# Miniprotein binders against Cell death abnormality protein 12 (ced-12): the designs that were tried, part 2

Target 1, 147 residues: Cell death abnormality protein 12 (ced-12), of Caenorhabditis briggsae (a8xez1r348to494)
Amino acid sequence: SEIQKVLDIDSANENSEEDVEIWRTKLAEHRCGRLATVAMVLFGEKSPQDLRMLISENTMRIEGGKWQLIPMWMRCCDITAELFGLLPGRDELDRLISIIFSTDSPFPAVFSCIVHLFHRTWREMQAKGGEMDKVASFVLEQLRHVL

## First folded at step 22 (miniprotein; from t3 with L16A M23L R47Y)

Design e1
Fold by ESMFold2, fold request of step 27:
Structure e1 (fold): chain B 147 residues (1-147), chain A 91 residues (1-91)
Amino acid sequence: as target 1 above (147 residues)
Amino acid sequence: SPELRELRREIFELEAEIFKLMLEAAKLGDPEELFEEIYRLYYELWYLYEELWRAERNGDPEEVIQELKDRLNELRSKIEQLKERLEELKS
């Protein structure tokens, strides 16, 4: 339901109902699924003006050059998880959940920063809709000494 | 503009440094509540980059470029101070 509120912010511009269901399923299967969901909801709740700014800039892009919100956020969550050294698997999920429910959890804050970096990188690469992985690789290369 | 490209490259390097500092502060248990201070520096740098990007598109005058350079120097100084504080806490 909270993911639906974030999707409602973008609903008129990008997301078909079919696409939303596909991405919701992929999010549920993601190695950090619950953590990604919480991070996305926190970004939409705490930074709604940032979300609207990112969406507004995206809608001004050439057709075929727009990112889709949920896939972009899922990729940003993957990048953020990698920065924290998180291993794939169910046992690491318990550790991730503990991090996100901490009052001083760093994951959502770093996620928010990664979203902003990803958005900017997309713009500067003049990326197309099929180039999500290429943009993610560029971001990871910029941060390689952090990993 | 060679000067503006140099400023952008410096910002790229500082951004990577800031992510490193955020992760280090988190690993140390966020001593002295440094994580939030580092986190806010990232957004200051992000907005500085947006101003630089806009200045290049608009062909802004040298005064604007100098103001951006001055702000970058201030941010670099803050980042270096945070690096020193974190290194002291590792000991």
Scores: ipSAE 0.632, ipTM 0.861, lowest interface PAE 1.1, mean pLDDT 75
Fold by OpenDDE base, fold request of step 27:
Structure e1 (fold): chain B 147 residues (1-147), chain A 91 residues (1-91)
Amino acid sequence: as target 1 above (147 residues)
Amino acid sequence: SPELRELRREIFELEAEIFKLMLEAAKLGDPEELFEEIYRLYYELWYLYEELWRAERNGDPEEVIQELKDRLNELRSKIEQLKERLEELKS
């Protein structure tokens, strides 16, 4: 499954079995559904060097200052989905949804950008492990100010 | 420094503009396959920022400011061109 593929991408990291199962459930219940997991898988497959760099930098952070990949990805999906909802009007929403869920969807690409932005923001804020939501909110808010 | 802060601000502003272009292009159904061009601009901007970050880590960010500003101006020009193309397609 796509969920298992996502979990496999993160398998190299030291995660508790409990966390993995929590993430499995959250991925399955994510509001974006398969769109989220596909975006994550595509990021890992099409941007493996970027992923390695992100993970490498995160690994070198002090204890307590690290993000977790899958929770980060889930929040990036949420931000991506929110951004797509900011500009389109009511009459354009259905069309946009159709585009987002097409095979040539821009969602994975925007997701990729948001992942990098999240990582950068985490760096700039010198964020702590428990500030995942804070960073996500900051990213979204900053984008809302200019969009 | 004030110059570095300004550079960061400009990077963020252009980044936001690129995101806006992405969303608008998507909304229009990606006419003329503009999305790929816009997406590439984002990564050019990303690499620019990473270069700044690395320079800061090395303790010599001032050495790259002018170069990065020049590159930002080029990106800004490309962004404006894409904006114009999108506006024409909205008519």
Scores: ipSAE 0.584, ipTM 0.846, lowest interface PAE 0.8, mean pLDDT 87
Fold by OpenDDE base, fold request of step 27:
Structure e1 (fold): chain B 147 residues (1-147), chain A 91 residues (1-91)
Amino acid sequence: as target 1 above (147 residues)
Amino acid sequence: SPELRELRREIFELEAEIFKLMLEAAKLGDPEELFEEIYRLYYELWYLYEELWRAERNGDPEEVIQELKDRLNELRSKIEQLKERLEELKS
């Protein structure tokens, strides 16, 4: 499953079994459904160099200043979904859904951009590990002001 | 420095413009594969920012400011062109 693939991507990190199961559940219950996990998997597969860069930089951060990959990805997916809702389209809903949920849809691409933006924002804010929601909210709000 | 702050502001503004274009193109069904072109601009901007960040870490951000500004201007021009194309498609 895509969920397991996502978990496997993060398996090299020192995550507790409890966290892994929590993430498994949250991924399964994510509001974007399979779109979320597909976007994550595609990011790992299509942008492996970017992923390595992100992880590498995060690893070099002091303890307490690191994000966790899967929680970060879930929030980035949320932001991406919100953005698609911020600018109404001219197409019918069904057509829009077809585009967004396609494997070749722009959603994974926008997602990848949001991941980078999140990472940048995390860096600029010198965020702490417990500030995942804060950073996500900041990213979304900043974009809302301009979009 | 004020100049660096301005540069960061401009980067963010252009980034937001690019996101707007992405979303609008997507909402229109990505005519003429415009989204791909827009997507490329995002990463050009991303790389530009990364260069700034690296320069700051190295302690010499002032040395790259003019170059990055020039590149931003070029990106801005491309963004405007895409905006025009998108508007034409909306009409």
Scores: ipSAE 0.588, ipTM 0.847, lowest interface PAE 0.8, mean pLDDT 87
Fold by ESMFold2, fold request of step 27:
Structure e1 (fold): chain B 147 residues (1-147), chain A 91 residues (1-91)
Amino acid sequence: as target 1 above (147 residues)
Amino acid sequence: SPELRELRREIFELEAEIFKLMLEAAKLGDPEELFEEIYRLYYELWYLYEELWRAERNGDPEEVIQELKDRLNELRSKIEQLKERLEELKS
């Protein structure tokens, strides 16, 4: 599957098959839905060298200071969706954005930028595995005048 | 150093501006090349930050830091040109 291709790039980090299935289920149920799936797959297919660089730097961090790929991506999708104004219960705006951004570039491109920013922020904070929300808050603080 | 700290803060602010420009260009949808130019500038700035981080970590000489400052000023100019172009298209 397209998600499995991305997970294969990360599989050197010893993810269990049960963990992979849990992450696939959470991704399929993510509130951004298909856009999040497409963005993640496009990142892995169009920018495999960037993905490998991020994973390589992450594996060099001390124990307890690493992010897990799928949870980090899900959080980055939430941040990206917020930048595009994709909020629950705002169907008119969601429909307009879907028409504007169908297929070709904007959401996946902005998502990949957010992933790079998130990774750097994690490093700067010397974050630990349980601090995903703290890192997301710092990224949103940097972007507060955009929102 | 104080100079490097100010450069990092400057880059931090420019990154936020680039995200704003990317979103505005994406909503316009035309020309597609404008969005791509802004998107590429984000990565140029991101990698410049990485070079600055490494230079500070390694204690590189002032000449290396000055070169990074010059590149940042060039990127700042490109960002301002894209801001003007985007405002022109919205008018």
Scores: ipSAE 0.601, ipTM 0.854, lowest interface PAE 1.2, mean pLDDT 73
Fold by ESMFold2, fold request of step 27:
Structure e1 (fold): chain B 147 residues (1-147), chain A 91 residues (1-91)
Amino acid sequence: as target 1 above (147 residues)
Amino acid sequence: SPELRELRREIFELEAEIFKLMLEAAKLGDPEELFEEIYRLYYELWYLYEELWRAERNGDPEEVIQELKDRLNELRSKIEQLKERLEELKS
């Protein structure tokens, strides 16, 4: 239901109920899906004005230059997990969950920053819908000395 | 503009530095509530970049560009102060 509130903000701009269900299914199948879900909810709760701004700017883009919200956020969650040294795997999921349930976890805050950086990088690259991994690679290269 | 391109490059490098500081503060258990302070600097820098983007798009005069440079210098100073505070806390 908290995921639905975030999706309702995006749906107000796109008005696609079938896309919402496709995105929810992909989120449930993603290796960081539960962590991304919590991070998305916290982002929408703490920074609703920023979320609306990002969606508004994306909606104004034309012909194939838009990112899709949930896939973009899942990729940002992957980037954020990499910054925290979290390797993909089944036992890594338990470590990820431990971090997110810790009081004052830094993960959602860093995730929020990564979302803003990803959005800006997408714009600077004039990226197209099929270029999400390319944009993620540029973000990771900027952060290479942090990793 | 070559000048605006250099400012963007400096902001790019400072953003990476801020991510490093956020991770370092988190590893130390967030002493003196530094994480929130560092986190807010990221957004100040991000919005400064947005103002640079708008300034270039609108063809804003040199006075506007100079104000943005002054703000960037202030942010750079704050980032250096946070680096020093974190280094002291590692001992």
Scores: ipSAE 0.580, ipTM 0.843, lowest interface PAE 1.3, mean pLDDT 73
Fold by OpenDDE base, fold request of step 27:
Formats: structure tokens, C-alpha cells, sequence
Structure e1 (fold): chain B 147 residues (1-147), chain A 91 residues (1-91)
């Protein structure tokens, strides 16, 4: 499944078993469902160098100043969905995926951009690990102001 | 440096414009494959910012200002061209 693929991408990090199971559940229950997980997988597959760069920089941050990859990705998906005005129900996920991916897959592409924006915002704010929501809100607010 | 602050401001401004174009192109169903071109512009801008950030960390940001400014001007031109194409398609 896409969920397991996402977890595998982050498996190189020293995450607790408890956190992994929490993320598994949250990914499965995410409002965007497979749209979110597919976007995450595609980011890892299509932008591996970018992902390595993100992880490398995050690893070099002091303890307490790091984000966690999967929680960060989930918030980026939320921001992306908000920009598209997407509020998919579970029963419509496959249909929505088919529509979005019938062309150049704009959702995953925008998601990729949001991930980079989040990363940059994180460094500019010198954010702490507990400020995930603060950074996400700031990113969304900045985009809403212009869009 | 006032010049560096201005450069950073311009980068953020162009980023916002690019996001706007991406969403508009997507809403129209990506006519004439505009989205791919817009997406490439974002990455060009992304790498430009990364070069600035790296230069700042290395302590020599002043040395890259002119180069980055020239690249930003090129990006701005491309953005305007895409805006025009998008407006024509909306009409």
C-alpha cells in the first residue's frame, strides 16, 4: 500500500515503534486519503535528491529544532488540499485521484512545492519541533494572502 | 544589507505569483501544458533561493547578488509571458 511505502521512506530515521503506528493510523484516516499518500510516494520517487537534501539539513539541526517527515508531509497535504478547495470523502477518493492524475497530476506537483516552501519557512523561522502547526499556518496564510 | 533584503523580497514575491499561476492552470485543466512550464519556473526559483541561502551561510552573499538578480529578471519575464497566455485562454 501507499501507506507502507511512505513508512518505508522514513524507515531510515530512528523513529519509535509507537510513532510509526500512530503515523500509520493517521495516514489511513487522513481526509485526503490516497491523494495524500500518493503525493508523498511520488515526492520520494520523483524528487529523491530533494528529499535527501531536506532530510540531511533537518538531521543537522539541533535536537528540538527538527521536524518529523510524515507529520510534515501530512500538513503539507492539508495545505495543498486547501488551495485546491478539495474536501474529499473516502467514497470519492478514487474518482478524485483519477481526475487529478488524468493530466500532469497537479496535486502532487503543488504538494512538492508546498513541501519546499514549508522547509524554507521552517529554516527562516528557526522553528522548533513543537511548532509544526505554527509553521503550517504561516505558510497557508502567506499563500491565502496572494491567492 | 538593504540590497540583500530587497533580493529576498523579490524572491518571495515571484514565488507567490508562481503559485497563483499553478492553481489557475490546474483549474483550467492544464491547457497547452502550461502547468509543466510553471512548475519548472518554481524549481528555478527554488534553486535560486538555495544559492542565496548557501551564500549567506558561507558569509559571502554579496558576491552572488548580481547573478541572482539577473536570473530573477529572467524569471519575471517568463512569468509575465505565462500570465498573458493564461489570460488569453480564459477569454
Amino acid sequence: as target 1 above (147 residues)
Amino acid sequence: SPELRELRREIFELEAEIFKLMLEAAKLGDPEELFEEIYRLYYELWYLYEELWRAERNGDPEEVIQELKDRLNELRSKIEQLKERLEELKS
Scores: ipSAE 0.580, ipTM 0.844, lowest interface PAE 0.8, mean pLDDT 87

## First folded at step 24 (miniprotein)

Design c4 (from e4 with A20K L23M A26E)
Fold by ESMFold2, fold request of step 27:
Structure c4 (fold): chain B 147 residues (1-147), chain A 91 residues (1-91)
Amino acid sequence: as target 1 above (147 residues)
Amino acid sequence: SPELRELRREIFELELEIFKLMMEAEKLGDPEELFEEIYRLYYELWYLYEELYWAERNGDPEEVIQELKDRLNELRSKIEQLKERLEELKS
């Protein structure tokens, strides 16, 4: 399944089996869940070297200063959706996702750029695991200022 | 150094401008296939930022730092060319 592909990528961070089940549930409940899942799978398939580089740098960070992959990607998907003016309602996004990604939308490309920006911003802010929303707000505000 | 930190801040501002250009190209229906070119330029900036970041922390010699500064000048020129092309298409 597509959710399982994301969980397999996340397990490379050496999360416990209990953590994997928690993330499976949160990903399935995410308001942009299907859009986020497709974007994450496409990022891992199109840019596996970039993904490995981001994960490798994250594992070198100090204890408590690492982002968790799935929450980070969900926040990046929310940011990306705002840039495209997509409403975050599950029903509206679910109906549009097959059409958008079947027509080779630019959404995954912008998403991957947002992931790279988020990853770097996390490092520059010296963020801790509980500060996901703080970093996401900073990234979004910077983008809002120029768009 | 303070100089290198300012250069990285400049790269960050250019990256934000690239997001603006990507969205403008998308709104125009991606004339001349500009979106892919703009998208690749973002990654050139992103990796340049990373090279400057690690070069400072690793104490790389000035020759390496100068090459990165020269690359930044090339990217500034590419960005200006893209802005001109995009403005021409808006007419």
Scores: ipSAE 0.712, ipTM 0.898, lowest interface PAE 0.9, mean pLDDT 79
Fold by ESMFold2, fold request of step 26:
Structure c4 (fold): chain B 147 residues (1-147), chain A 91 residues (1-91)
Amino acid sequence: as target 1 above (147 residues)
Amino acid sequence: SPELRELRREIFELELEIFKLMMEAEKLGDPEELFEEIYRLYYELWYLYEELYWAERNGDPEEVIQELKDRLNELRSKIEQLKERLEELKS
């Protein structure tokens, strides 16, 4: 239900019904799909004006130079998970669940910060829709150098 | 402006340092409840970056730019204090 609200906001960004279904399927397949969903709901509830600002700015960008919300969201969740030591091929599902279900979990806060960094980096790199992985790699490489 | 680009680059580097501090605080179990303070500093830096970005594009006067520089110096001092507090807790 809350994920449908996020998709409805993204639909206002001129997405087709086919595009919405594609992304709904990709979210269900994402390794951190549950974490990404919770983090995005908390983001939208805690800082609704920030979320609307990011989407509004993205909507005004030149056609082809916009990020798509769900793919960007999934990449940001992957980046955030790496900061918590939840790397691909390392089965830490119980640690993942523990992070999400703790009171005052740090994951949604870090995720929100990553989303803001990604959004701005996209603008600064003048990225196009096919460059999601390029921007994600840049952000992740920068974070790896300081950690 | 090369100067404004350098300031934004410096803010970006501080934002990366904030991620490091957030992770360090989390690993220590967040003694003294530092995580929320560090998290809020990230947003102060992020919005300061945006203010500098738009100030240049809007042609804002040097007085406005100087106020933004002063805010950056204040944030740098806060970050340094947090780094010291975290280092003391690592022992």
Scores: ipSAE 0.701, ipTM 0.901, lowest interface PAE 0.9, mean pLDDT 75
Fold by OpenDDE base, fold request of step 27:
Structure c4 (fold): chain B 147 residues (1-147), chain A 91 residues (1-91)
Amino acid sequence: as target 1 above (147 residues)
Amino acid sequence: SPELRELRREIFELELEIFKLMMEAEKLGDPEELFEEIYRLYYELWYLYEELYWAERNGDPEEVIQELKDRLNELRSKIEQLKERLEELKS
C-alpha cells in the first residue's frame, strides 16, 4: 500500500504507464523495502509544502534538466541507507527491521534532508535528466568526506 | 562576487557539519533528543540557502549577504553548542 501511495503522490506528473510499472517494481525490490516507501510517504505527508515547491521548481526547468521524483527518492534513500551503514549483507535485514520499528527512527528525517541536498546539488551542478547517478554520487562523496 | 561565493561555501560546509552531528547523535541513540534540535538547525540553514538562491535568481543577492552572514554565524554558534553536548555524552 505504501508503494501505491508513493505512486499516487507522483500521479500528477505526466509519466508513462511503462515508467510507473518500472518504478513499482523497483520500489518493491528496493533493498530498504518498506523503510524506503515509508520515508517517501512521510515526506509527502509531513512536508507537503516542501514537496510542492520541489515539484514546482522541477516543472519549470527545461525538459532536459528535470529529475524524476521517484527515481530521485530511490537514490536519496540509497544514500541515506549507506550513511546508516545499511549495506547489502546478512545483517542488513536485522538492521533495517531495527530502524523501521523504532518509533524514534531518524531515517525519514535524514532522508528528507538528503532530498533537499540532492535538489540543491542538482541546482548547483545545473544537472541534466541523465545525470541522476552523477548527482547522487557527488552528494554521497561530499557526505563521506566529512563523516 | 567573491563574497557571495564565500557565503555559499560556508553554507555548504556547515550543512555537512550538521549531517555529521546528525549521524553522531544517531549512533549515540539520541539520548537527549539532540537529533530534533540538529534537524531544526538543518532546515534553518536550508531556508537561509533558499533565500540566497532566490535572491540570486531575482538579481538581488548582494543586498541580502550581510543579513545571511549574521544568521549563518548564529547557526554556527548553535552547532558548536550541540557539538559540545555530544562530546559530553561520548565521555
Scores: ipSAE 0.683, ipTM 0.885, lowest interface PAE 0.7, mean pLDDT 89
Fold by OpenDDE base, look of step 24:
Order: structure tokens, then C-alpha cells, then sequence
Structure c4 (fold): chain B 147 residues (1-147), chain A 91 residues (1-91)
């Protein structure tokens, strides 16, 4: 499954079994469903060098200043969904289905851009591990401001 | 430095504009496949920012700042061109 593929991408990192299972559950229950996991997998497959660079830089950060890949990706998916009008609480099933089954959907591409933006914002804010939501909210707010 | 801060600000502003273009292209259904061009510009801008970042981190931003400014201006021009194309599609 795509979920397992996502987990496999991050398998090289020292993640606890508990965290992995939490992420598995959250990925399965993510509001974007398969759209989210596909975007993540495609990022890893189509932009492996970018991913390596992101991970490499994150690895060099001090303890407490690192993001976790899968949680970051999930939040980036949320931001991407927001940009596509997939707002929480709204019945966007038809829209979501349309995007998921579209072979030329730009969702994965936009997701990739947001991943980079998130990473950069994390850097600029000198964010800490517990500030994932703070950074995500900041990114989303900046985007909402101009969209 | 104030100059570097301004440069970073400009880069950020252009990034936001690119996202806007992406979403506009998506809303239009990207009939002329503009999204790919917009997407490429984003990455070009990202690379530019990364070059600036690492130059600052390495302690030699002044050596590359003019080049980066020139490249940024070029990207800005390209973004404006894409804006015009999208506006034409909207009309």
C-alpha cells in the first residue's frame, strides 16, 4: 500500500514502533486519504535528490530542532488540500475524488512546493520539534494572505 | 544586513505569487499547460534562495548577492509574463 511505502521511505530513521503505528493510523485516517499518501510517495520517487537534501539538512540540526518527516508531510498535505479548496468540515468528497483519479492533477506538484516552503520556513523560524503546527499555520497563513 | 533581508523578502513575495499562479492555472484547468512553467519557476526561485542561504551560512553572501539579484530580476520578469498569459486566459 501507499501507506507502507511512505513508512518505508522513513524507515532509515530511528523511529519508535509506537510513532510508526501512530503515523500509520493517521495516514490511513487522513482527510485526503490516498491523495495524501500518493503525493508523499511521488515526492520520494520523483524528487529523491530533494528529499535527500531535506533529510540531510534536518539531520544536521541540533537536538530538539528537527522535524519528523511523516508528520511534516501530513501537514503539508493539509496545507495543499486547503489551497485546493478541500476545507475541513466541508463536503469535498466529489472534488477529492476528482483530484485523486485525475492523471494530470497538480496536487502532488503543489505538495512538493509546500514541502520545500515548510522546510525553509522551519529553518527561518529556527523551529523546534514541538512547533510543527506553528510552522504549518504560519505557512498556511502566508499563503492565504495572497490567495 | 538590510540588503540581505530585503532580498529574502523579495524572494518570499515572489514565491507567494508563484503559488497564486499555480492555483489560478489549476482553476482554469491549465489549458495551455502553464502549470509546468510556473512549477519550474518555483524551483528556480527555491534554488536561488538556497544559494543565498548557504552563502550566508558559509559567510560569503556578499560575493554572490549581485548575481542572485540579477537572477531574481529575471525570474520576476518571467513571473510577470506568466501572469499576463493567465490573465489573457481568464478574459
Amino acid sequence: as target 1 above (147 residues)
Amino acid sequence: SPELRELRREIFELELEIFKLMMEAEKLGDPEELFEEIYRLYYELWYLYEELYWAERNGDPEEVIQELKDRLNELRSKIEQLKERLEELKS
Scores: ipSAE 0.589, ipTM 0.849, lowest interface PAE 0.8, mean pLDDT 88
Fold by ESMFold2, look of step 24:
Structure c4 (fold): chain B 147 residues (1-147), chain A 91 residues (1-91)
Amino acid sequence: as target 1 above (147 residues)
Amino acid sequence: SPELRELRREIFELELEIFKLMMEAEKLGDPEELFEEIYRLYYELWYLYEELYWAERNGDPEEVIQELKDRLNELRSKIEQLKERLEELKS
């Protein structure tokens, strides 16, 4: 599957098959799940060297100081969705459908920028695995300040 | 070094400005197709930040740091030009 291609790149992190299945389930439940899936696949297909570079740097980080790919990407999708006005309590489904089928949709491009910013912010904050939401909140707050 | 940390802080602030410009272009419907140009500038800034980060950790010589400073000045000029183009579209 297209998600499996991304997970194959991440397999260097020794993920168990059960952990992979849990991540697939969580991704399917994500509020922007289809959009997140498309963005992830396009990132891995369009910029595979960037994806490998980010994963390579992450695997060299101190144990306990690594992000996990799928949870990190879900948070980045949440941040990106907020920038596009996909907020709870709005016509989110209509916006999601419009973004997914647009030939010039900017969502994957902004998503990839957010992933790069998140990855670096994680390093700068010296974050650990339990601090995913803390890093995400910091990134989102910085963006809200300028937007 | 305090100088290198300040340069990286400045790049981070420019990156945040780029997100603002990307969303402004999107809201306008990107009439002059500026979004891709703005998007590429984000990556140029992001990689410049990384080059400064590793230059400090590797103890790279001053001429390398000066080249990175010159590139930062070039990127600042490009960003100002994009801001002007976007402001003209709002008028």
Scores: ipSAE 0.710, ipTM 0.901, lowest interface PAE 0.8, mean pLDDT 77
Fold by ESMFold2, fold request of step 26:
Structure c4 (fold): chain B 147 residues (1-147), chain A 91 residues (1-91)
Amino acid sequence: as target 1 above (147 residues)
Amino acid sequence: SPELRELRREIFELELEIFKLMMEAEKLGDPEELFEEIYRLYYELWYLYEELYWAERNGDPEEVIQELKDRLNELRSKIEQLKERLEELKS
């Protein structure tokens, strides 16, 4: 199960049981479906040193200045989806179907890059736990200016 | 240092341009397997940013800073070459 692998990766961060159940539901119902959880699993499996580095730096931050992994990954997936044109609507679903059935989808690679950018942007903005959406909006706006 | 902050800002702008190039390569169906080359350049820029960030905070000597500047010049050249290759494929 990709969802359980994602949750297992995050378990070292002392998450509450209630948070874990909320995240399980959100992961299962994410609009990118299995593409999102596959991208998350691939990041953890192909870049374990990077993941440990990001988590280690985050753990050293002051109280209230930390991101939580699953929520951050989900927002990064939303940002990645927009880059691929995966917005709500029937035209969006056609694109999603094409990506899901692709054998060489670039979605996980772009997701990994977005995770690195998100982490650093969070640090530069000195963001707090309640500011996940603010950081995500900033990252997305910066990308929109270039695309 | 204002100089180092400006270099990091430039790297950030190049990183954003890399996302543009990755998406352009994907939309073209990734001829000549450019996507992976562009993808690797993103990480070279990202880690260069981090090296500059920590070098400033650690007070590293100018020799170290100069090596990082030289790497940035190399990456700028590689990015320009990729932009040209990608533009040729649009024709």
Scores: ipSAE 0.727, ipTM 0.900, lowest interface PAE 0.8, mean pLDDT 81
Fold by OpenDDE base, fold request of step 26:
Structure c4 (fold): chain B 147 residues (1-147), chain A 91 residues (1-91)
Amino acid sequence: as target 1 above (147 residues)
Amino acid sequence: SPELRELRREIFELELEIFKLMMEAEKLGDPEELFEEIYRLYYELWYLYEELYWAERNGDPEEVIQELKDRLNELRSKIEQLKERLEELKS
């Protein structure tokens, strides 16, 4: 499954078994479903060098200044979904289905951009590990301002 | 330095502008395949920013400023071209 593939991507990192299972559950229950996991997998497959660089840099950070990959990716998916108007509502499912089953869906591409934007924002804010939501919110706000 | 700060600001502003164009292209259905071009520009800008970031971290940002400015100007030119194409699609 895509979920397992995502977990496998992060398997090289020292994650607790508890965290892994939490992420598994959250990935499975994510509002974007397979759209999220597919985007993550595609990022790993299509941008492996970028991913390696992101992880490498994060590893070099002090312990308190590190993000966790999967939580970061999930938030990036949320931001991406927001940009596509995938908000809870009457037509949310139809919109989501339309994007998921589109052969040329730009969701993964936008997601990849958001990942880099998140990473950049993390740098500029000199964010700490507990500020994942703060960074995500800032990213989203910046995008909302221009869109 | 003020010059470095200005360069960083311009990079971030252009980044958001590219996002805007990207989403506009998406909403239009990208009939002229503008999205891919916009996407490429985003990553060109990303790479530019990365060079600046690491230059600053390594303590030698002044050495790359002019080169990065030139590249940024080229990206701006490309963005303007894409804006024009998008406007044509909207009309």
Scores: ipSAE 0.699, ipTM 0.890, lowest interface PAE 0.7, mean pLDDT 89

